# Designs tried in a protein design chat: VHH binders against Probable endonuclease 4 (nfo). Part 6

Target 1, 285 residues: Probable endonuclease 4 (nfo), of Persephonella marina (c0qri1)
Amino acid sequence: MVKIGAHVSSSKSLDLVFDRGREIGADTIQFFLSSPRSWHWKERSDEEKELFIQKRRETGISPVIAHSSYLFNLASSDPVLRKKSINGVIRELKLCEELKIDYYVIHAGKSKGLKESEAVKNIIDSVKEIFSKVKLKHTFFLYETLAGQKGEIGKTTDELAQLMEPFKKENTGVCVDTCHIYSAGYKINDEEGFYSYRSELSKKIGLENVKVIHCNDSKTPFNSKRDRHEHIGEGSIGYKGFEFFLNDEYFRRLPFILETPKTADWDIKNMERLRRLIRTAPVAQ

## First folded at step 1 (VHH)

Design a40 (framework vhh_7zox_3)
Fold by ESMFold2-Fast, scan of step 1:
Structure a40 (fold): chain B 285 residues (1-285), chain A 127 residues (1-127)
Amino acid sequence: as target 1 above (285 residues)
Amino acid sequence: DVQLVESGGGLVQPGGSLRLSCVASGFTFSDYAMGWVRQAPGKGLEWVSDISSGGSTGYADSVKGRFAISRDNAKNTLYLQMNRLKPEDTAVYYCAKSGEYTYDDFWTGYSEYFDYAGQGTQVTVSS
């Protein structure tokens, strides 16, 4: 019922993400379409694209999620960097459409000395250009919640609502990362804090626009403004926070993706930990 | 032109200690998380430890309690103090600089976690 998976390597060939997902027992997977540290883009052959589609069908792994390159900054005041970022996102989204990838997750951008309002405007203008050049018929473009590190845009529900407002008729939405929102100041690991945050998402964004949950515990305390992922149950969030998301009447229907440390067999252990928190019947609202 | 130069590796007996250093240049060192990754013979890269610009540290379970990472921002230098070394610690150790959007504890290996790595320094733990 609840689909749980992890970020897997896309090294060598994109179709291998399904083999890697199957190896760890994932229901759903996330991966990078290109090296997240490089501007180099590998054109994919039709043969590789068909093999990707075939393996998706054979494994039954779904939904499938792509994470954007780390190098993009749609808020950039540097016209060269912003144009490279826009072109990079366009390339990634075109491949997402060709491969029937369900969700594309992006960090909106960093202000880098701009006023926050100017950074938001730049992101909106960048996304308008992107959607003018690529039509999303299948893939949803998702802004990820961010931890509140210096200059990050997307750290509050209000910022995300502003970014989404011009694109309500497009395939847009939000990816909620548990470590990020906890570090940003949403106390999702107690009942009051969880329902307060859920209500805020519902009022400001629309709950139906939340499409993916990134499941990461936090090495750092509540409201730390730091992006430091930890194994499920071993960080400051603890099991209770994840239990709230996994058993919620809406969130339980979304894919849950681990981006926890990749040492040894921890993806298997963390997926097992999440599965043990699932109850037979969700709580009605 | 980012440059990372590692030193301090060598041959040591099990239970011994080594201190690795990495001198960085070509970027504002204090603004970035820094780390150590290693590659054992015939294997892939494994994340060992990291330290944020603010000094928060992380360690792989295999080295926790034995290794200590530190940084000296005035000298643009990263350190790894390795204690109670085991034969399984034998590897080339690489200093690594985080990318701007790096997930600090997300992935093992420099291409997913770090956007640049140095030339490496060999550590051999043998009786």
Scores: ipSAE 0.007, ipTM 0.217, lowest interface PAE 9.3, mean pLDDT 86

Design a41 (framework vhh_surovatamig_d1)
Fold by ESMFold2-Fast, scan of step 1:
Structure a41 (fold): chain B 285 residues (1-285), chain A 123 residues (1-123)
Amino acid sequence: as target 1 above (285 residues)
Amino acid sequence: EVQLVESGGGLVQPGGSLRLSCAASGFTFSDYWMSWVRQAPGKGLEWVATINQDGSEKDYVDSVKGRFTISRDNAKKSLYLQMNSLRAEDTAVYYCARETLWFGELSDYFDYRGQGTLVTVSS
């Protein structure tokens, strides 16, 4: 019923993400297309791409999600960094299209001393250039909600609405991260706060444009403006926040991806914790 | 009371080698990905290398690939960076960092860093 999964390693070969997803019992997976901390790009063989498509079919794991490199800053006023970021995103999106990856999640950018309005304009201009060079026929380009750390663009629904407005004809949307929105000041673990946030998403960006939920508890308190992920139920959000998303009439239809701290069995444990919060699925209690 | 204590920095000539060490305490070291990050004077933080919980997965920034090797000893709760073929541009303060956040901006990825150890590559 509800698709739950985690970010898995893509080291050695991209097709291995399906084996890794299967090992932890994931319905859906997220991964990086290359090292998220390196500008190095490895071209993938046709054999590897074919094996990726084959294993996706064999495992039934779907949807599949790619997360962008951390090095990209589409808001950058540094022309070298901005151009490298644009070219990097173009490379990643081309591979997403070839592999039939459903969603591509990106942090829009950081202002780095720019006025927020200038950073937003730079991101929009960067994305216009990207879409002029890559036509997305399958993959959706998703801006992720951010925690509100210094200079982050995408920390409010209003900022996300501004970023999305020029791209109504493109495959665009939003990825909602529970830790980020809680830290940014949306009290999603309170019933009133959850429905208030849901209403704001509906009014400002359209609920149908929310495509992925990142499930992360928060090590830091509500409105802390800190991006520190915790295990499900062990952070400041607690189980209640996740229960609201998992049982919502719309959100329950989206993939739920864990980006919680990694250790051998924590993804399995966290997925089990999420599944136990589902009240509308046949086996969730 | 998470503590990361670094050692091994110093002055070295171009082409030389240094081995940095980091002693961890106050947490279950084997449960965490660990990294080395550096900061040259007047510059921002730059990620250098990362290693997973059991040491089976390692990643490096392109400029140090083939020259630097990250390793760990979970029994000793220690992280290492073997630096070979050092260049003037490797001059920086090197920090041992704990990765409790798998995802996020590089500068915000590490919840704890050591005090740093200065590496100066000069003749």
Scores: ipSAE 0.014, ipTM 0.321, lowest interface PAE 7.2, mean pLDDT 88

Design a42 (framework vhh_7uia_1)
Fold by ESMFold2-Fast, scan of step 1:
Structure a42 (fold): chain B 285 residues (1-285), chain A 124 residues (1-124)
Amino acid sequence: as target 1 above (285 residues)
Amino acid sequence: QLQLVETGGGLVKPGGSLRLSCVVSGFTFDDYAMAWVRQAPGKELEWVSSISGSGGSTYYEDSVKGRFTISTDNAKNTLYLQMSSLKPEDTAVYYCAKGELWFGEYTDSYFDYWGQGTQVTVSS
């Protein structure tokens, strides 16, 4: 079966993500390890960590995914911000390893006036430092596909391949966000565009290195370069794009995480919408 | 040029109210999410509230829900934060920011532009 879930709140205590995931009927979950809007880090008690491990086992919710803070910029030309970002990522990854979190999703960085080549070099150097200080035995470090907003690094498959090249011996991979790739200029909502993109991923990154699908419709049109998430089927991607991913021989084996608007029962509705798009057999190539 | 100017801070007693204003120039609210971010003495920056440029969607940090109201006056190019039932822990410098909002209540902390801040002190 295809594992479908959503980003859930980690407020109060990390173990509560499993209760919240169970409440909405999620097979898999994503959350922040700390407030993504603050540099403040809360050390977690041993009791909380034990409850996290226990509840993961009891609920059977798996895989479990952490999303990085939005404050980090591994590309930063500001040495203070870049070092703070590196230390923050190290801290988050150490907790991921401790809690056996399967995937860690990060936005690679923003150029903020740097040339793209210099931003890429800074990200690679930052990640080299990170892996020199934290050994990933379980958790995979995943660069997320980005929408192509001002200065974003990671908006093309070529950029992601370049970021991954030095780290093939590490637990690294890619998180594909449907809204982001559609907005960046990959027409995944028609058959030709979907298979073209799949082929590009296979050739430049390797399908086995795609580990998570963020499942978001887009408020904005194809190639808009804007990151605005919409409910499944209500945006410019529409049901067809999601149907291709959910029924693909490879992608259907990955966790599908909703990051759609969080009002009312929308996570339940969007998960039901996705489940209705699953066919008995995968779409034939 | 882009410019954000915050005003309306000051000293207020616990239980009191203040209205913060942020006058924006060089862009329109409809193109961006706007945010209020605060920094308490000795603490890091903390997101408080966000509003879509159209004013249709508002988001709040849990500690301020029901006490603070974010709004815009597009004709005056001004963002507001109406604060009520103020507590000593609300003491901070409050910053207006042009930000990115990616899936509702979680705000991208990469601000393209932000102001110089206005001090709010809640004390007897």
Scores: ipSAE 0.013, ipTM 0.235, lowest interface PAE 7.6, mean pLDDT 86

Design a43 (framework vhh_rezetamig_d1)
Fold by ESMFold2-Fast, scan of step 1:
Structure a43 (fold): chain B 285 residues (1-285), chain A 125 residues (1-125)
Amino acid sequence: as target 1 above (285 residues)
Amino acid sequence: QLQLQESGPGLVKPSETLSLTCTVSGGSISSGDYYWGWIRQPPGKGLEWIGHIYYSGSTYYNPSLENRVTISVDTSKNQFSLKLSSVTAADTAVYYCARDTIFGVEIDSYYFDYRGQGTLVTVSS
């Protein structure tokens, strides 16, 4: 019932993400469309694109999620970096539409010495330009919740609501990362904290606009403002936080993606750990 | 106990090609979980990513350097190498080889879970 998967390598060829997803028993997958640490864009052949579509159908792995490059900063006051970021997002979104990728996850940006209000305005202006050049008919553009590291925009529900407000009629939404929100100061591993956060999402964003859950435990404590992912149950969040999301009447319908530390079998172990937390009926609210 | 060690010349003449090799010990370069790459730090500046390679030979380069950079891998020797052509004084830096995770934990910065000690390369006549 619940779709659980992991971020998989897209190295060599994009279609291989389905083989890699199938090998680990994933229901759903996330990947990068190109190297996340390079401005180099690899044009994909028609053969590779056809094979991607074919393997998606053959494996039944769905939904599929693309994560943006880590080099983009839509908030940037540097006109060269901001233009590169806008053009990079446009290119990634065009490929997402072409490949019928369901969700595109992006870190909105960093202030880098700007006032937070100026950074938010720059992100909104950047996204307006992006949507003027790319029509999203299938793919949803998702702002990811961030941990609150220096200058990060998107660390609070209020910031995300501000970013989404101009785009209510577009295919936009939010990706909730459990490690990020815990590190940002939402106590999702406590029953009161979980329902408080859920209520805040409902009131300020709308639950229907939450589209993806990133399942990461945290190496660092609650409200640490640090983005350090840990294996499910081995970090500061522990099993309880994941149990709340997996059994929630709404969140259980979303894809759950692991971005936990990589070893040969840890994605399999972490997916098994998440599946063990699923109850036969949803938890009452 | 993964260790990375750079080797190569400390002095290179302008217009020549800088060649560096990284030897990996205590772990296999043939892992599908990692990229193997090069970063540098010019005097008084921050870290600059040069490029990285997957053990299969797939390469990704910093676009500002891509016309001058070649990274190669030799899985039989557990080594990877950097060639940077047409060097100038601006290429003077400490060069590090590093293992890069496929998932960055720090946006706008380089998180390498292992890196070499670094080697100073001076470009001078």
Scores: ipSAE 0.000, ipTM 0.270, lowest interface PAE 10.6, mean pLDDT 86

Design a44 (framework vhh_7yz9_2)
Fold by ESMFold2-Fast, scan of step 1:
Structure a44 (fold): chain B 285 residues (1-285), chain A 123 residues (1-123)
Amino acid sequence: as target 1 above (285 residues)
Amino acid sequence: QWQLVESGGGLVQAGGSLRLSCTASGFTFSDYAMGWYRQTAGNEREWVAFITSGGDTTYADSVKGRFTISRDNAKNTVYLQMNSLKPEDTAVYYCAAETIFGEVTPDYEYDYWGQGTPVTVSS
């Protein structure tokens, strides 16, 4: 069975992500550990952490994915922002380990006037410091593919390979976002483009290091360099791109997470749309 | 804690102009990209215009050349100047704060959208 789910609210209490995931029929879920638009960090009670573990088991929702705060910039030349970002990631990863969260997804950073090579070096140095202070025994640290908006590091497979190279001994990997790679210039919605991209991932990263698929259509055209998520089938990617990922021998084994617009009941509708694209019947229990 | 307050909507004749404002509080406004969206009854919310924290702008094809998005970081306010208005621009307009790293809106109890400001364009 292909595992499909969505980014769900973690408002009020982290354990509620499982209730929210169950309500929409999700097999797998993603959420934020804290407000992604605030530096405020909420310490979680032991009771809340125990409820989180309990509800995970009760619902059977798995794998469980955390998305990092959007305020972090591991590439930053500003020592205050970089230190805050490093400390924030450390706090989030420690909680991930405590809660047995399977994957942690992060945008590596933005150059903000730095040369690309300097930004990459800063990210690598930041991640070295992070791993010196938190040992990942369960959680995988995943760089997300980015759309190529101004200064974004992680928009090409080559950039991601550079970021991963020093950490082959650590639990590291990649989260592939369909909207981002399409906008960055990978034509995943035709057969040739899909298999070309898959081959590039295999050669430069290793397919086994791709751990999560973010399933988002694109409001903007191919190679637009814009990060504008759209409902499945309503955007420029259309159904074909998703069909290729969902039916791929390797990718179909990964969690598929929707980060589509949160209006009305669209998560339920988008999950239904994705399930309709699965051409190979799942193995019966 | 976190708030977006929209204003400036109203009734206008085709060919007229309106300026929408959205004032933010409870966060460091200059760190966020800001967007304008619109919604008509029975339809999904559609993107109109976007401005990054660095001031780069993009527009939906339907409004290019007619609408201008801008920001005033000292006032924590984003604006949408709407010129050459058409009846099809009739909608409720919403502002949204978006991160500098992407355009995923988290599903929290508190909406990161404003409450909306209605715009009606008469033929």
Scores: ipSAE 0.006, ipTM 0.208, lowest interface PAE 9.6, mean pLDDT 86

Design a45 (framework vhh_7zox_3)
Fold by ESMFold2-Fast, scan of step 1:
Structure a45 (fold): chain B 285 residues (1-285), chain A 123 residues (1-123)
Amino acid sequence: as target 1 above (285 residues)
Amino acid sequence: DVQLVESGGGLVQPGGSLRLSCVASGFTFSDYYMGWVRQAPGKGLEWVSDISSGGDTGYADSVKGRFAISRDNAKNTLYLQMNRLKPEDTAVYYCATESYLEWLGDTYAFDIAGQGTQVTVSS
């Protein structure tokens, strides 16, 4: 079975992500470990951590994915922000290991006036420091594909390959976001564009290093360089792009996470839309 | 520390206008998409408008032609000029970064994001 789920709120208590996931019928879930817009880090009680593990077992929801805080910038030339970001990632990864979270998704960073090559070097140096302080025995550290907004590092497969190169012996990989790659200029909603992108991933990253699919339609056109998520089938990507990923021999084995708008019961509707695109036999080639 | 402080809401009659402001601090404001999201009583979060660092704008169909988003990067301030207001525009309006605009509909993340500014359109 293809595992489909959504980003759910972790507010009040981390264990509640499983109740929220079960309520919408999710097979897999993503959430934040703390407020994504605050530097405040709340230590979790042993009771809350035990309840998280218990509810994971009871619901059967798996794999479990954490998304990093949006305040982190591992590329930053500001030493205060960079140090805060490194320390924040270290704290989040330690919690991921403790809770047996399968994947940790992060936006690599933004150049913020740096040359892109300098920003890439800063990210690599930041990640080296992180891995020197946290040994990942279970959790995989995943760079997310980005839409190509101002200063974003990780917008091309070549950039992601460069970021991963020093860490081949670590638990590292990539999270592919359909809205981001479409907006960045990969035409995944036609057959040639999809297989061209798949081939590029295979050659430059290795398909086995793609671990999570963020499943988002796009409010904005192809190659817009805009990060605007839309409901499945209602954006510029349309159903065909998702159908290609869901029926691909490799990608169909990965968790598919919705980060679509949360108004009304749209996660339930979007998961049903994705399930309708799954074929009993994959499309040949 | 990162902060967003909204202001400019109030009570207005249908057809009236309001100008919302959001003062940002603790991050490089000029390099982020900024936007406005709103939450009406008993409803989920709705994206209203966004603006790139370069000034490119987007609007929800419900507000297009009536609202205008703008920014002053030198003052780290985001604005929303709201014209021809309707009762349906009644909501708490929140300033948001690009990352929050990516993830809409989480009322808990929205509550954590700050207090917002109340807009009430009623006779």
Scores: ipSAE 0.007, ipTM 0.251, lowest interface PAE 9.3, mean pLDDT 86

Design a46 (framework vhh_surovatamig_d1)
Fold by ESMFold2-Fast, scan of step 1:
Structure a46 (fold): chain B 285 residues (1-285), chain A 124 residues (1-124)
Amino acid sequence: as target 1 above (285 residues)
Amino acid sequence: EVQLVESGGGLVQPGGSLRLSCAASGFTFDSYWMSWVRQAPGKGLEWVATISQDGSETDYVDSVKGRFTISRDNAKKSLYLQMNSLRAEDTAVYYCARGDYFDWLESPYYMDVRGQGTLVTVSS
C-alpha cells in the first residue's frame, strides 16, 4: 500500500514528530533536525533520542525522512560558508544515523556566480569530505530535484547523474519533487511527459536510486523555474500528475511526502486527495 | 526583548504606492530570512514576500510580482516592502515576520516572531 505523509514540525522535541504525524494520519513523515533558517544547533539528549526510536516503533510511522537546513551551500566559493555547510551536513547525518532515519534530503547547492561546472565540482568535493567523516550504514543521502531557480544545481537529471556518479557505491540517491520537476520543464502531468521523465530517470540515474517523492502541486506554470508549492489539485500540475506517480509500478513503493501550505487541516485534506487517486493496478505496462 | 515593529500603512487610492518598514530588535537580524505576510478582512494569513539573510534572494506570491519589492538594511536592522500599483485586493493588515516561505508553510500561525501589523487600505 502506498505510504503517504507530510513534513511535520520538529519544534520543542524530535520525538513529537510522531505524535504530529499520527494526528494527521500520516504513514510516513519528514522534518528538520534543527531550524532551517538558523545556524543554531541544539544537541539532543540521549533520553530524547531513545524516545524518538520508541515512538517510531509504537506509531508504525515509517520510513522517516530528515530535510537538511536551507542555509547550506555545498557549492559555495566562500570557504567559510562551504566549510560551515560541510560541518552542518556531517552533524545532521551523524544524528540521522543515531536515530535510524531512513533518508536525508538536501538541495545540492547554488552556483552564486560560479560557472555551473565549477559549482558541480565543489559539491562533489564537499560530499567526498562529508563521506570521509561520516559512514552511512542506514541513512541514504538524497539529492533533491530543484526547480531551476537562478544558480540552482540539481535542476536536470543530467546534473543529478553527475553529482551521483562518484558516490554510486555509497548510500546515495535522489528525492523527486513534483513541483520542482514540473517547474524545471518536465511535463509530468501528461502521459507522454510522465513516461519520458520516468525513462530518463531509469537510463541516467537508475529507478532504484529514486527513494522519496515530494508531492507538491505548483502555484506557477510549467517551466516557470519557480519553487512555489500548492495544494494537491489546486495548482498547475493538477490531479493527473499525482495519479501517474501514485499508480506507477516503482514509484508507488516509495514514500510520498506533502510540503503543501500548512493552514487549518490541509495536510489531512491533501492526503485524502492523494489516497483517492490510488488504484489497485499500475497505469503502465 | 525580541520585537518586530511595522509602520508605513495607511489609506491609498487604487494605483497608488506605499512603503512599509519593519524595525527589528533583540536578535541577530542578519542571521535570518525575513518575510512579509498579510491578513485581509475575513481571510486567513497569506505569505507575501521573502528575503534571504544577505538580501541576494527574494521571492513573492504571484499576485504581487512586479508590483511589490522586498528589501532589507542589516546595519539598521530594518525590513521594507515597497508596494506599487496597489489594488483593492491588497487591503490587509501587513505583518513583518522572522523566517522564510518554508517557515510559513510549516506554521503560518506560529512564526517565532511576528509584529503587531500595519493596516493598508486601498480604496477610493
Scores: ipSAE 0.013, ipTM 0.352, lowest interface PAE 8.1, mean pLDDT 88

Design a47 (framework vhh_7uia_1)
Fold by ESMFold2-Fast, scan of step 1:
Structure a47 (fold): chain B 285 residues (1-285), chain A 124 residues (1-124)
Amino acid sequence: as target 1 above (285 residues)
Amino acid sequence: QLQLVETGGGLVKPGGSLRLSCVVSGFTFSSYAMAWVRQAPGKELEWVSSISGSGGSTYYEDSVKGRFTISTDNAKNTLYLQMSSLKPEDTAVYYCAKDRYSYGSWEPRYFDYWGQGTQVTVSS
């Protein structure tokens, strides 16, 4: 069974993510641990944490994924911002461990005028400090594939491999976002492009290190370097790209998380669209 | 049925002020977070500000902090954006949006109803 779900709101109380996931029929969920555009951090009560664990068990929704705050920049040359980002990630990862959250997804960082090699070094140094202060026994720390917008680090498989190299003994991996890789120049919506990309991931990262698929169509064309998510089948990727991922021998075992536009009941519609692309056998009609 | 209607846009000089209004109908106004989102010509949608449905917590994009104020009038079912110290970079179509969640998601992809938009032009 392919596990399909969506990013859901964690507003009000963190345990409510399971109620929200259940409401839309999700098998798996992603959420933010705090407001993603605020440095404010709310300490969670023991009661809320206990409810989170209880509701996870009762709903059977699994795996569960946390997305990092959008304010973090582990590449930053500004020592104040970089330290705030490092401390923020440490805080979020400690909560992930406490709540037995399976995956933590982060955008590695933005160069902001730095040489890319210097930005990569700063990210690696930041992550070394993070892992020196947080021992991940359960949660996997996942770099997300990025679309290639100005200064983004993590837009190529080579960059991701470089970021992961020092941490092969840690719980690390990659989250692949279909909109991002398509916009970055991987033509995943045709057969040759899909298997070429899969081969590149296998050779440079190792398929076993890909842990989560963010399932988003693209409002912008192939190789646009733009991060604009669209409903499944209504963007430039179209249904074929998603069929390849959902029916792949390895990728079909991973959680598929929608981050598509939330107007009306679109999470339910997009999950239904994805489910209809799944074949019970490789040649099933 | 849910409906959002924006008014208050127009032409203003740099340093000027405008107040945008969004009249909402078809739902309990205080039960959902509300947002302002803008789109400049040829650019993508940019989240500007949100206000929670309960408690009145407010959030702002960094470039507008201290210049814009989001507020609500529950008796009139109206969301406002008071804009001051306007800059040419603020030129955009401004959209009122309803969040799917009461405490706010601060992301346009979580907004389930949108108004038609109102044009704000800041030029000399």
Scores: ipSAE 0.000, ipTM 0.147, lowest interface PAE 19.0, mean pLDDT 87

Design a48 (framework vhh_surovatamig_d1)
Fold by ESMFold2-Fast, scan of step 1:
Structure a48 (fold): chain B 285 residues (1-285), chain A 124 residues (1-124)
Amino acid sequence: as target 1 above (285 residues)
Amino acid sequence: EVQLVESGGGLVQPGGSLRLSCAASGFTFSSYWMSWVRQAPGKGLEWVATIKQDGSEKDYVDSVKGRFTISRDNAKKSLYLQMNSLRAEDTAVYYCARGYSKYEFWSGPYFDYRGQGTLVTVSS
């Protein structure tokens, strides 16, 4: 009963994400709304938007997740970059609402020489401006857990709780990335470590506010502070960590998205690897 | 209209060399990361190499490191892939793509546009 999928290319036309998802046997998909390293925005035709909604129904692929551009930095002390980032997020969220996209995943920001407390304040101020200009009726705005690379904001559960606190009445939540939290110092492949982390999420954020799981093994060791994704079972996390998430009474109800290496047909292999870890439960009639 | 046109593919013997070219039009070429991706018969797309806008950063899939060199000429709006010491497993259709590999070089390509491709066959 678990929805498993992958990040798919949105090149050429957004409706093609469903064809690409269907080709790999995905239950759920994630994609970018535009080129992730370009400030150029392509207006989508009404025909393309209609095809997107139609193909979603025809394929049954759901939930649908958009990942923000990598160019955005809501923490930025550069007023030009910060304003471009805010406007870019507003534009992406408006398209999410039009297309009935369920979740929007964003990296909160990078300090870039700011004190972490100032970066957190800048992110909160940026998000306040965003929500003053776009009303989320359907889409949830999700901060992603980060690995703890230089300047990253969102690397601890405490930082995420601070970012979420002003927005309890908005559609906000978190996306948990298994590679990121393992690299940040949460030993999720150990039973005690998994339940310790789950308890921390429950106490500081609320489990109901966790909406998406990114399934990535790690090329680098526990507590490495490195964001290096690996195939399921071939990295330092190994199968056990994913087994804990897939069989948890809450997490198993969330979409599981692969952001693993795309070489050859590995998305198909990794999805099958995840499916093998799911324990069969009696079906309710 | 964005267009990417590949050329330079062909049949070569193992150990041989080929230089692939890509002519770009319809966009500001110098503003984009560019990539080469390939698709072997019956396989999915595999990212091969990526180059930053100014050429200052280059990344390669492990299997081609030391054998392939990606380069660009922004004045000519052209992307290149010099392929040396070719192996049978390098047999694929090679595509020029606008964009970079998502999630670092290990996680496959993300691109807005790709060309029609050029076939490289390494045999006999």
Scores: ipSAE 0.005, ipTM 0.306, lowest interface PAE 9.8, mean pLDDT 88

